# VHH binders against q96q42r690to885, part 24

Target 1, 196 residues: q96q42r690to885
Amino acid sequence: GYIASLHELATTERRFYSKLSDIKSQILRPLLSLENLGTTTTVQLLQEVASRFSKLCYLIGQHGASLSSFLHGVKEARSLVILKHSSLFLDSYTEYCTSITNFLVMGGFQLLAKPAIDFLNKNQELLQDLSEVNDENTQLMEILNTLFFLPIRRLHNYAKVLLKLATCFEVASPEYQKLQDSSSCYECLALHLGRK
Key: E = the ipSAE of ESMFold2; O = the ipSAE of OpenDDE; V2 = 0.75 times the mean of E and O plus 0.25 times the DockQ between their complexes.

## First folded at step 18 (VHH; framework vhh_7z1x_3)

Design b5 (at its last look DockQ between E and O 0.76; V2 from the best seeds 0.66)
Fold by ESMFold2, look of step 18:
Structure b5 (fold): chain B 196 residues (1-196), chain A 125 residues (1-125)
Amino acid sequence: as target 1 above (196 residues)
Amino acid sequence: QVQLVETGGGLVQPGGSLRLSCTASGFTFSYYAMNWVRQAPGKGLEWLSGITPTGGSTYYADSVKGRFTISRDNAKNTLYLQMNSLQPDDTAVYFCAKGGRYFDYFESPDAFDIWGQGTQVTVSS
């Protein structure tokens, strides 16, 4: 039902925030603290990725806090942050995904200097755990790509949960219309970003 | 020595504009995110704006979004803040501060280690 789907959204958002926070603190911050990371252009693109990742992580944390407050309150669907401020969320996801795509198109992680590659190799078990890659034989580059494209996977999850919430209302209701429209927006963006 | 020097402050009427500059020396300016922070009389530090090392991304506090524009010229080791539509409550000492290797959206002014001396901006009729 409605309450169960709200709980699903809140629980999965907190888990996603925790995962992004771990990636930021355990991978991005230490990596960018290294003295020799690579060529100027490669490092600059990675700096843009990390900056946009930090903003996305912050917004996800704020959303998780909002959902916790929401679950203790009136629980009116139109008050959900991902409906009310969907443009802010969609824009941040787009900005981040564009930055990681730009970085990868220009050569990505494979163009980093040896100290950076050594750091990533030393942390391969952590990277595999965070990326949710189950295949032990997956190469480091595939693990990194999976890890940094997790936000596209999350967009699909939003679309699914919003659709579940929509089915709890009459199809003629304003709640149904807002939830269905929002679900479509998140799914369309996920498909668009996933094809790049 | 590592140094940040702000210039461009002054007296301006409400609705007016100012452009602040911050010149960096003693470190590789283009490697670091940069920030603008202000302190109004008798108040704490208020983060205003940040910019990534390349200038590719900019960030603003809600209080100044749409009115202030941060930019940088890495060839000149200079950070800028264009301030438009100034109001009396924008009166403060304005500081530039050096950030880390990327713009960390979680960071508050307490985390910055290198600051300029500040430049006074006064908005008064």
Scores: ipSAE 0.591, ipTM 0.838, lowest interface PAE 1.6, mean pLDDT 89
Fold by OpenDDE, look of step 18:
Structure b5 (fold): chain B 196 residues (1-196), chain A 125 residues (1-125)
Amino acid sequence: as target 1 above (196 residues)
Amino acid sequence: QVQLVETGGGLVQPGGSLRLSCTASGFTFSYYAMNWVRQAPGKGLEWLSGITPTGGSTYYADSVKGRFTISRDNAKNTLYLQMNSLQPDDTAVYFCAKGGRYFDYFESPDAFDIWGQGTQVTVSS
């Protein structure tokens, strides 16, 4: 139902925020603290990725907090933050994806393999855990790619939950239309970003 | 010695403009994100703006968005804040603050390890 779907959104958003926070604190921050991480260009690209990752993390954290308040209030669908401020979410995700795509186009995490090899090996288990990669045969660079594309998966989740919420309203209702339209926007973006 | 030195503050009329500068020394300026923070009389610290190490991305608080512009010149180890359309409620001491090796979107000033002494900005008719 409507309330159940909202609770699921809130719970999963908090968990997702926690995961991103861990990635930021345990992977990105230490990684960028290495003295010889690579060429200036490589470091600059990764800095942009990290910065936009941080912004996204912040947004998701705020969203999680807002959902807690939402669940204790009137719970009008139109007041749902991912609906009301959809443009903010879509833009933030787009900016992040742009940064990571630029990084990957220039060589991606392969560029860090040598200079950060000790760090990456030391944290391989953590990287697997954070990326939810269960196959032990997965290459380290693939794990990193999976890890930093996790946010895109969340866009699909937003789309799904918005559709679930839409089904709780009459098709002819304004709420239904808004939820469905927003869902489509999130899904379209996820698909677009996933193709890069 | 690691330090940040702010300049450019002063008295300005409402609607006026100021450009603040912050000169860094004692660390590799281009490696770190930089921030502007202010403190108005009787109020707490307020984060205003941040910029990535290369200047490729900028971030703003809602209170100054559209009016303030952050920039940097890494060759000069200098951070800038262009302030337009100033209002009396912009009166405060403005601080330059050092961030990490990337911009960590954190509106809490507690995250910054190096601060300048600040420069006074007074907006009054």
Scores: ipSAE 0.663, ipTM 0.846, lowest interface PAE 0.5, mean pLDDT 93
ESMFold2 (binder alone), look of step 18: mean pLDDT 87; pTM 0.892

Design b6 (at its last look DockQ between E and O 0.05; V2 from the best seeds 0.00; counts 0 for: pae O 10.8 > 2, placed apart)
Fold by OpenDDE, look of step 18:
Structure b6 (fold): chain B 196 residues (1-196), chain A 125 residues (1-125)
Amino acid sequence: as target 1 above (196 residues)
Amino acid sequence: QVQLVETGGGLVQPGGSLRLSCTASGFTFSFYAMNWVRQAPGKGLEWLSGITPSGGSTYYADSVKGRFTISRDNAKNTLYLQMNSLQPDDTAVYFCAKGGRYFDYFESPDAFDIWGQGTQVTVSS
């Protein structure tokens, strides 16, 4: 139902924030602190990824908090933040994914393999846990790639939740149309970013 | 006494630039999101830009995106708006407004509880 879907959104958003926070604090930040990590260009690209990742993390955290308030108040669909402020989310996710894509196009984590190999090996189990990669034969670079593309998966989740919410309204209602349109926007973006 | 004071407004030619400042007092500035809103003659309030308490995230209306930049210095309790590529239709009174602690308070002037007196920006050849 409507309320159940909102609770699911809130719960999963908090979990997602926690995961992003862990990635930032335990992987990204330590990685950037390594000496002789790579060329200036490589480091700058990774710093851009980190900056966008941090901003996204912050947004997700605030969203999670806002959902808690939403669930305790009037639960009008039109006031749902991912709907009302969809442009903010779409832009933030886009900016992040653009940064990580640029990094990968230039060589990605392969550029950091040598200088960061000890760190990555030491944290392999953590990386697998955070990325939800269960195959132990998966290479570290692939795990990292999976890890930093996790936000795209969340966009799909937004789309799914919005669609579920839409089904709680009459097709002819303004709420239905807005929820469906927004869902389509999130899904479209996810698909677009996933193709890069 | 809670107060917001805008400065930096004036007359500029089309294509010119201005930098607005807003100084806050009477509340913990760093705890709250801040916003810029403008009101053109004969028009309603238009939200332009918002910035989170830490300054980590910034948001813009489509009308000013790519031209305006919002920033803040929490140590100085000051909010800034860098305005580039100004056009005559940017002529308005510009207000800084206190928001909430979350981003969901952006884009809604009615949600802002504290306003400055505003500063006049006039773009004319």
Scores: ipSAE 0.006, ipTM 0.256, lowest interface PAE 10.8, mean pLDDT 89
Fold by ESMFold2, look of step 18:
Structure b6 (fold): chain B 196 residues (1-196), chain A 125 residues (1-125)
Amino acid sequence: as target 1 above (196 residues)
Amino acid sequence: QVQLVETGGGLVQPGGSLRLSCTASGFTFSFYAMNWVRQAPGKGLEWLSGITPSGGSTYYADSVKGRFTISRDNAKNTLYLQMNSLQPDDTAVYFCAKGGRYFDYFESPDAFDIWGQGTQVTVSS
């Protein structure tokens, strides 16, 4: 029902925040602290990724805190941050995904210098755990791609939860229409960002 | 030695504009994110704006969004802040501060280790 779907959104948002925080602190920050990462262009593109990742992580944390407050108060659907401030959310996801795409198009992780590749190889178990890749035979580059494109999976999850919330209202209601329209926006963005 | 030097402060009328500059020396400027912070009389530090090492992304506090523009010229080791539509509440000492290897949206001004001396901006009739 409605309350169960709200708890799902809150619980999964807190878990996603925790995962992004771990990626930032255990992978991005140590990696970018290395003195020899690669060419100036490659390093600057990775710095853009890390910066946009940091902002996205911050917004996800704020959203999780807002959902906790929402669950303790009057639970009016139109007051949900994901609906009320959807453009801020969608823009941050878009900016991040654009930055990682730009990095990958220019050669990505395979153009990093040996010290950076060594760091990533030494941490392959951690990378696999964070990315939720189950097959231990998966190559490092595929693990990294899966890890840094987790936000597209999250957009799909938002769309799914918003549809679940919509089913709690009459089809003709304004609540149903707003939730369905928002779900469509998140799903359309996920499909757009996921294609080449 | 590592140094940041701000210039361009002064007295302006409400609605006026100023451009601040911050010249860096003693470190590889293009490796680091950079920030502008201000301190109004009797107030704490207020982060205003940040910019990535390449200049590809910029970030603004809500209080200055749309009025202030951060930029950098890595060839000249210089950070800029264009300030438009200035109001009396913008009166403060303005500092540039060196960030880390990327712009960390979580990092607060208290964590910055290298600062300029500041430049006074006064908005009054």
Scores: ipSAE 0.681, ipTM 0.866, lowest interface PAE 1.1, mean pLDDT 89
ESMFold2 (binder alone), look of step 18: mean pLDDT 88; pTM 0.892

## First folded at step 19 (VHH; framework vhh_7z1x_3)

Design j1 (at its last look DockQ between E and O 0.87; V2 from the best seeds 0.80)
Fold by OpenDDE, look of step 20:
Structure j1 (fold): chain B 196 residues (1-196), chain A 125 residues (1-125)
Amino acid sequence: as target 1 above (196 residues)
Amino acid sequence: QVQLVETGGGLVQPGGSLRLSCTASGFTFSYYAMNWVRQAPGKGLEWLSGITPSGGSTYYADSVKGRFTISRDNAKNTLYLQMNSLQPDDTAVYFCAKGGRYFDYFDSPDAFDIWGQGTQVTVSS
């Protein structure tokens, strides 16, 4: 139902925030602290990715907090933050993905294979845990890549939950239309970015 | 010696503009995110703006968004803050502060490890 879906969104959002926070603190920060990580261009591109990752983390955290308040008040669908402020979310995700794309075009995480290999080997279990990759045959660079694409996967979740919420309203209702349209936007962006 | 030196502060009329500069020395400037922070009389530190090491991304507090512009010249080890449409409540000491190796949105002023001495900005008719 409607309320159940909202609770699921709130719970998963908090968990996702926690995961991103861990990635930032335990992977990104130490990784960028390594000496001789690569060329100036490579490092700067990664720094941009990390910075925009941080912004996403911040927004997701704020979203989680807002959902808690939402669940304790009037649960008007139009007031849902991911719906009401969809442009903010979509823009932030777009910027993040742009930075990742730029990084990948230049060689991506393979550029970090040599300079960061010791760090990655030392933190292999953590990487697998954070990325939820259980295949021991998966290359570390691929696992690292997976971590950075976790936010994009969350876009799919937003699209799904919005559709779920839409089904709680009459098809002819404005609530249904808004939720469905917003869902489509999130899904479209996720699909577009997922191809990168 | 590691240091940051702010310049460009002064007295300006409401609606006026100022451009602050911050010159860095003693560390690899281009490796780090940089920030502007201000402290008004009797108030705490307020983060205003941040910029990534490459300058590719900028961030602003709501209080200055649309009025202030942060930029940097890594070749000159210099950080800038263009301040337009200044108001009396913008009166404060303005500091540049060194961040980490990326801009972290969660960083508070206490997370910055190097600070300038600050430059006074006074907006008054």
Scores: ipSAE 0.831, ipTM 0.916, lowest interface PAE 0.4, mean pLDDT 94
Fold by ESMFold2, look of step 19:
Structure j1 (fold): chain B 196 residues (1-196), chain A 125 residues (1-125)
Amino acid sequence: as target 1 above (196 residues)
Amino acid sequence: QVQLVETGGGLVQPGGSLRLSCTASGFTFSYYAMNWVRQAPGKGLEWLSGITPSGGSTYYADSVKGRFTISRDNAKNTLYLQMNSLQPDDTAVYFCAKGGRYFDYFDSPDAFDIWGQGTQVTVSS
């Protein structure tokens, strides 16, 4: 039902925030603190990724906090941040996914200098854990790809939960229409970004 | 010696425009995100805007979004703030501040370690 779907959204958002926060603090910040990372162009693209990742992480954290307050309050569907401020939320996801796509098209993590590659290899267990890749033989570059494309998976989850919430309202209701339209927006974006 | 020097402040009428510059020396400017912060008389620090090391992404506080534009010229080691539609409550000392190796949206002014001395902007008839 409605309450169960709200708890699912809140629980999974808090977990997603924790994962993004760990990626930022344990991977991105230490990696970018290395002095020789690669060519100017490659490093600048990675700096764009890290910066847009930081903003996305911040917005996800705010959303998680908002959901906690929401669950203790009125719980009206129109008050949900991913409905009320969906453009801001979707734009941040788009900006982040564009930045990682730009980085990968230009050669990605393979073009980083040896100190950076060595850092990533030394942290391969951590990267595997954060990415939730089950195959222990998965190569580093695939682990990194899975890790930094987690937001596309999350967009699909939002679309699914929004649709579940919609089924809790009468089909003719304004709530149903708004939830279904928003679910379609998140799914459309996820499919668009997934083609990149 | 690491140094940031702001210039371009002054007196401006309401509705006017002003462009601030911040010249960096003593460190590799293009490696770091940069920020503008202001302090109005008797008030605390207010973060206004940030920019990534390459200049590819810019960030703004809601209070200045649409009116102020941050930019940088890495060849000249210079950070800029174009301020349009200025109002009396924009009166403040404006500082540039050095960020980290990427723009961290979580950073607040108390995380910045290198600051300029500031330039006064006064908006009054």
Scores: ipSAE 0.735, ipTM 0.887, lowest interface PAE 0.9, mean pLDDT 89
ESMFold2 (binder alone), look of step 19: mean pLDDT 86; pTM 0.880
OpenDDE, look of step 19: ipSAE 0.821; ipTM 0.908
ESMFold2, look of step 20: ipSAE 0.714; ipTM 0.876
ESMFold2 (binder alone), look of step 20: mean pLDDT 85; pTM 0.872

Design j2 (at its last look DockQ between E and O 0.92; V2 from the best seeds 0.80)
Fold by OpenDDE, look of step 19:
Structure j2 (fold): chain B 196 residues (1-196), chain A 125 residues (1-125)
Amino acid sequence: as target 1 above (196 residues)
Amino acid sequence: QVQLVETGGGLVQPGGSLRLSCTASGFTFSYYAMNWVRQAPGKGLEWLSGITPSGGSTYYADSVKGRFTISRDNAKNTLYLQMNSLQPDDTAVYFCAKGGRYYDYFESPDAFDIWGQGTQVTVSS
C-alpha cells in the first residue's frame, strides 16, 4: 500500500545515506589524505568526485529526514520532497555521476599512485562490504566501480517506488500523473547514466 | 608560515559590488577546498561559499546564491569572492578559510583549520 511504500522509501533512504557516509568517512577521506595520490589531473578529478559525492550524501541525508517528517504529517503525495524538488535530486545525481564517469574515462583508480592503490587493496574487504559484492574473486577495480555507481542503482529505486506509489491513485488523478512522470524522469536518468 | 590574507573589503552603497581576494601561503593551495565565511555584528559565523581544489565545482548558501561568485586561481594561490547586489544585511567581516582535500558539504566553519584575519565589508547608503 501507499503508507508501506513510503516507509520503504524512508528506510532504504536512511540505509543508503548510512552507506554513503561510511564510504565518505572510511574510504574517500582517508584516500584523499594521502600525500601521493598520482598526477594532478587524476587527483583533481578524484577530488571532484569526492566533493560531489559529499553533496549527494548531504542531500540524501536531508531527504531521509524529510521523509520521516512526512510520515508523521499530512501524507499528500504532491508534497513529497522527491517530487517537489525532483530537479534538485536529478541535478545532484547527474553532477555526481558525471564526475565519476569523467574520472573513470580518464583512467580512474588505475592511475592512482602506489600508496593509494595499496590503501584500496588494504581495504578491499570493506569495499566489498560497502558495495555488497559477494564474490571474493572480484577484482578491486570492479568493486570500486560498483561502489561508486551505487547512486545509479538508487535512482532506479526511486523510479520504482514512485511508480509503486502511483498505482495507489486513480489513473486520471493529478497525483498519479505526477508520480508517473517523476518516475519516468528518474528512470530515464538512471538509464542514461548507466550507459556511460 | 601558513596564512591566509583577505583584501578587497570596504564601504559600498546598497546595490553595489565588491570583489574580495584571499591570498594563501605556507601550504599547497591547489590541494585544498576553500571557503568564504562571514560574521555580522552580534551574529555567529555564516558559511557563504565553497570551491573544490580544482575550481570545478562551487557551492553557495541560499543567502548569497545568485549574487556572489566564488573562484580561484591556483597559480596565484588566490581565492576570490565577487559580491554583487550587496545589501545592508551583507555588512560583516568576511573570512577565507581552508577546507579539506575535497569540498565536504558536511563541514561547518568550525572544521576549517586555517583562517584569514578577515576583511570588513560595510554596505550602507
Scores: ipSAE 0.852, ipTM 0.923, lowest interface PAE 0.4, mean pLDDT 95
Fold by ESMFold2, look of step 19:
Structure j2 (fold): chain B 196 residues (1-196), chain A 125 residues (1-125)
Amino acid sequence: as target 1 above (196 residues)
Amino acid sequence: QVQLVETGGGLVQPGGSLRLSCTASGFTFSYYAMNWVRQAPGKGLEWLSGITPSGGSTYYADSVKGRFTISRDNAKNTLYLQMNSLQPDDTAVYFCAKGGRYYDYFESPDAFDIWGQGTQVTVSS
């Protein structure tokens, strides 16, 4: 029920935060520390990606911490951060996905200089593990795409958990309506961003 | 030598505006995110705003959203802070600080290693 779905949201959020934090610390930070990354334009697009990724990662971490506090108190569903501050969440996801899309449509990781490509190739096992791609023969560029679009999968997961929470209330209740509307909002955004 | 120099501070009446500038030298300015931080008398450091190396993304503390605007001109190696609707609690020394190769939302002001000497802003009637 309701408590079990709240625990699901909290534990999956904490795991997602850990994943994003590892990508930031083990891939993005070291990659951008390289001196010979590529053309100014390509590097600037990657810097925009990393910056928006950092903000998204921060918000996810705060959400996970807030859910832990929420579960230790008696709180109403309407005070969930994912409902109460949904515009902040949706905007951050949108900003990040726009930045990665801009980078990729302009050539993406393939246009980086050899030191950056060498770094990514040397870390292919780590990238595979972080992206949870099962096929060890998957090409580096496909792994990177899967990895950097994980946030769209998370939006779908939010929609699913919010719908589970909604089914704990009667259809006519205000709680059901708010949770289902929010679930639809996260799902619609995931579909919109997946088309970009 | 790596250097950041703030200018544009001063005394202004409540509701007034100021524009701060920060000129960078001794490093490739366009490679790095940049930040504005202030310190009111007897208080700790308060991060106000950040900007990505290209200027494509900007970030603000809630206390200044809608009133302050960060910008940069990479051709002039200069960071700006436009401050509108100033109130007495905006009185502080304002610093620019160099960030890393991207805007790191986790980075707190105590982690910045290159700072300007600051410029005083005083809001008083």
Scores: ipSAE 0.668, ipTM 0.858, lowest interface PAE 1.1, mean pLDDT 89
ESMFold2 (binder alone), look of step 19: mean pLDDT 86; pTM 0.881

Design j3 (at its last look DockQ between E and O 0.23; V2 from the best seeds 0.00; counts 0 for: pae O 3.8 > 2)
Fold by ESMFold2, look of step 19:
Structure j3 (fold): chain B 196 residues (1-196), chain A 125 residues (1-125)
Amino acid sequence: as target 1 above (196 residues)
Amino acid sequence: QVQLVETGGGLVQPGGSLRLSCTASGFTFSYYAMNWVRQAPGKGLEWLSGITPSGGSTYYADSVKGRFTISRDNAKNTLYLQMNSLQPDDTAVYFCAKGGRYFDYFESPDVFDIWGQGTQVTVSS
């Protein structure tokens, strides 16, 4: 039902926010605090990734807070942010994915200097845990790729949950149409951005 | 040793424009995100805009989006704020502030460690 689907969205959004927040605080911030990270171009592209990641993380946190307020009924929550401000979410995901793509096209993590590579290797267990990679034989660069493309995976989940919510309304209703249209937007974007 | 110096403030008619500059010295300017912040009379600090170290991404508070444009010239160690369509509510002291190694959307002005002295912008008459 409707309440069950909304609870699913809220629960998974809190988990996603926690994961992004940990990536930002435990990987990106310490990594970029190092001196001599690599060439100017490579470091600047990584700084773009971290900056766009920070904005996306902020928006996800705000969305999670809004869902929690709505579910508890303690304070009347406004319309679902993922529907009301869908263009803001889609734009932020697009901006982030553009930044990570630009970074990877220019050589990505492999072009970082030894201090940065040493940091990443030292933290490989943490990186595996955050990325949820099951195979301990997975190469560091594959782990990093999985980790920084988690937002693309999340877009598919949004599309699925929005469709579940839509089925709780009459097909002729404006609620059904809005939810289905939004689900289609998220799915189309996920497929479009899934091109590495 | 480390300094940020703002210039370009002044008195402007409503609807007018100003361009603020902030010249950095004593640190590697291109390594850091940069910010503009203002303080109106009797009010607290208001973050206005931020820019990534390369200048590749810019960020704006809703109150100035579409009217203000942040930019930087890393070769000249200079940060800029182009302000258009100025109104009396834009009257404030404007500061540039050094951010961290990337633009952190969570940061508020209270975490910035290096500030300029500020430049007065007055929109009146």
Scores: ipSAE 0.702, ipTM 0.877, lowest interface PAE 1.1, mean pLDDT 88
Fold by OpenDDE, look of step 19:
Structure j3 (fold): chain B 196 residues (1-196), chain A 125 residues (1-125)
Amino acid sequence: as target 1 above (196 residues)
Amino acid sequence: QVQLVETGGGLVQPGGSLRLSCTASGFTFSYYAMNWVRQAPGKGLEWLSGITPSGGSTYYADSVKGRFTISRDNAKNTLYLQMNSLQPDDTAVYFCAKGGRYFDYFESPDVFDIWGQGTQVTVSS
């Protein structure tokens, strides 16, 4: 139902925020604290990824909080933040995914200096846990890719939940159309970013 | 002792301007990103703006973009917030908060480790 779907969105958003926060605190911050990370270009690209990641994390955290408030008030679909402020979400996710894609296109994590690689290797188990990669034979770089593209997966989730919400309204209703249109936007973005 | 001290708050009319300052001591100011955060009565903490250690990049919340300008003087260990076109909704206690050294330019206020005592800004007719 409608309420159940909203709760799912809220719960999963909080979980996602927690995961991103852990990535930031346990992986990105220590990694960027290393004295030798690699070439200036590589480091700058990574810093950009981290910056955009941090911003996205903040937004998602705020969204999670807003959903809690939403669930305690009038639950009009049009007031849902991912609908009302869809442009903000789409832009933030786009900026992050662009940054990580650029980083990877330019060589990615494999161009990091030995101390950074050593750090990542030391934390491979943690990275696997965070990325939910269960195969122990997965290579580090694949784990990292999975980890840092988690936001794209979340975009798909947004699209799915919005469609689910749409099914709770009459097809001819404004709510249905708005939810469906928004879902399409998130899905299109996810597909576009996933192809890069 | 590590501390941040905000100044420059006060009472202004709608449409007015204020300039906040934050003086840092006890740590290498130029190494860290700095942030402005506010808390309105009965509301949670709201991140407003961040600036990189060198001052080369600035970030703003949508709520203040185009109206507020963050800057810093590393030689003086001072952070600034120029607030223009102030509105009643801008009434709050304004805090400066220490960010990270490497990428913590835009973060949830919950992760900032050093805070000032805050300065009151009241926008009222």
Scores: ipSAE 0.022, ipTM 0.406, lowest interface PAE 3.8, mean pLDDT 90
ESMFold2 (binder alone), look of step 19: mean pLDDT 86; pTM 0.881

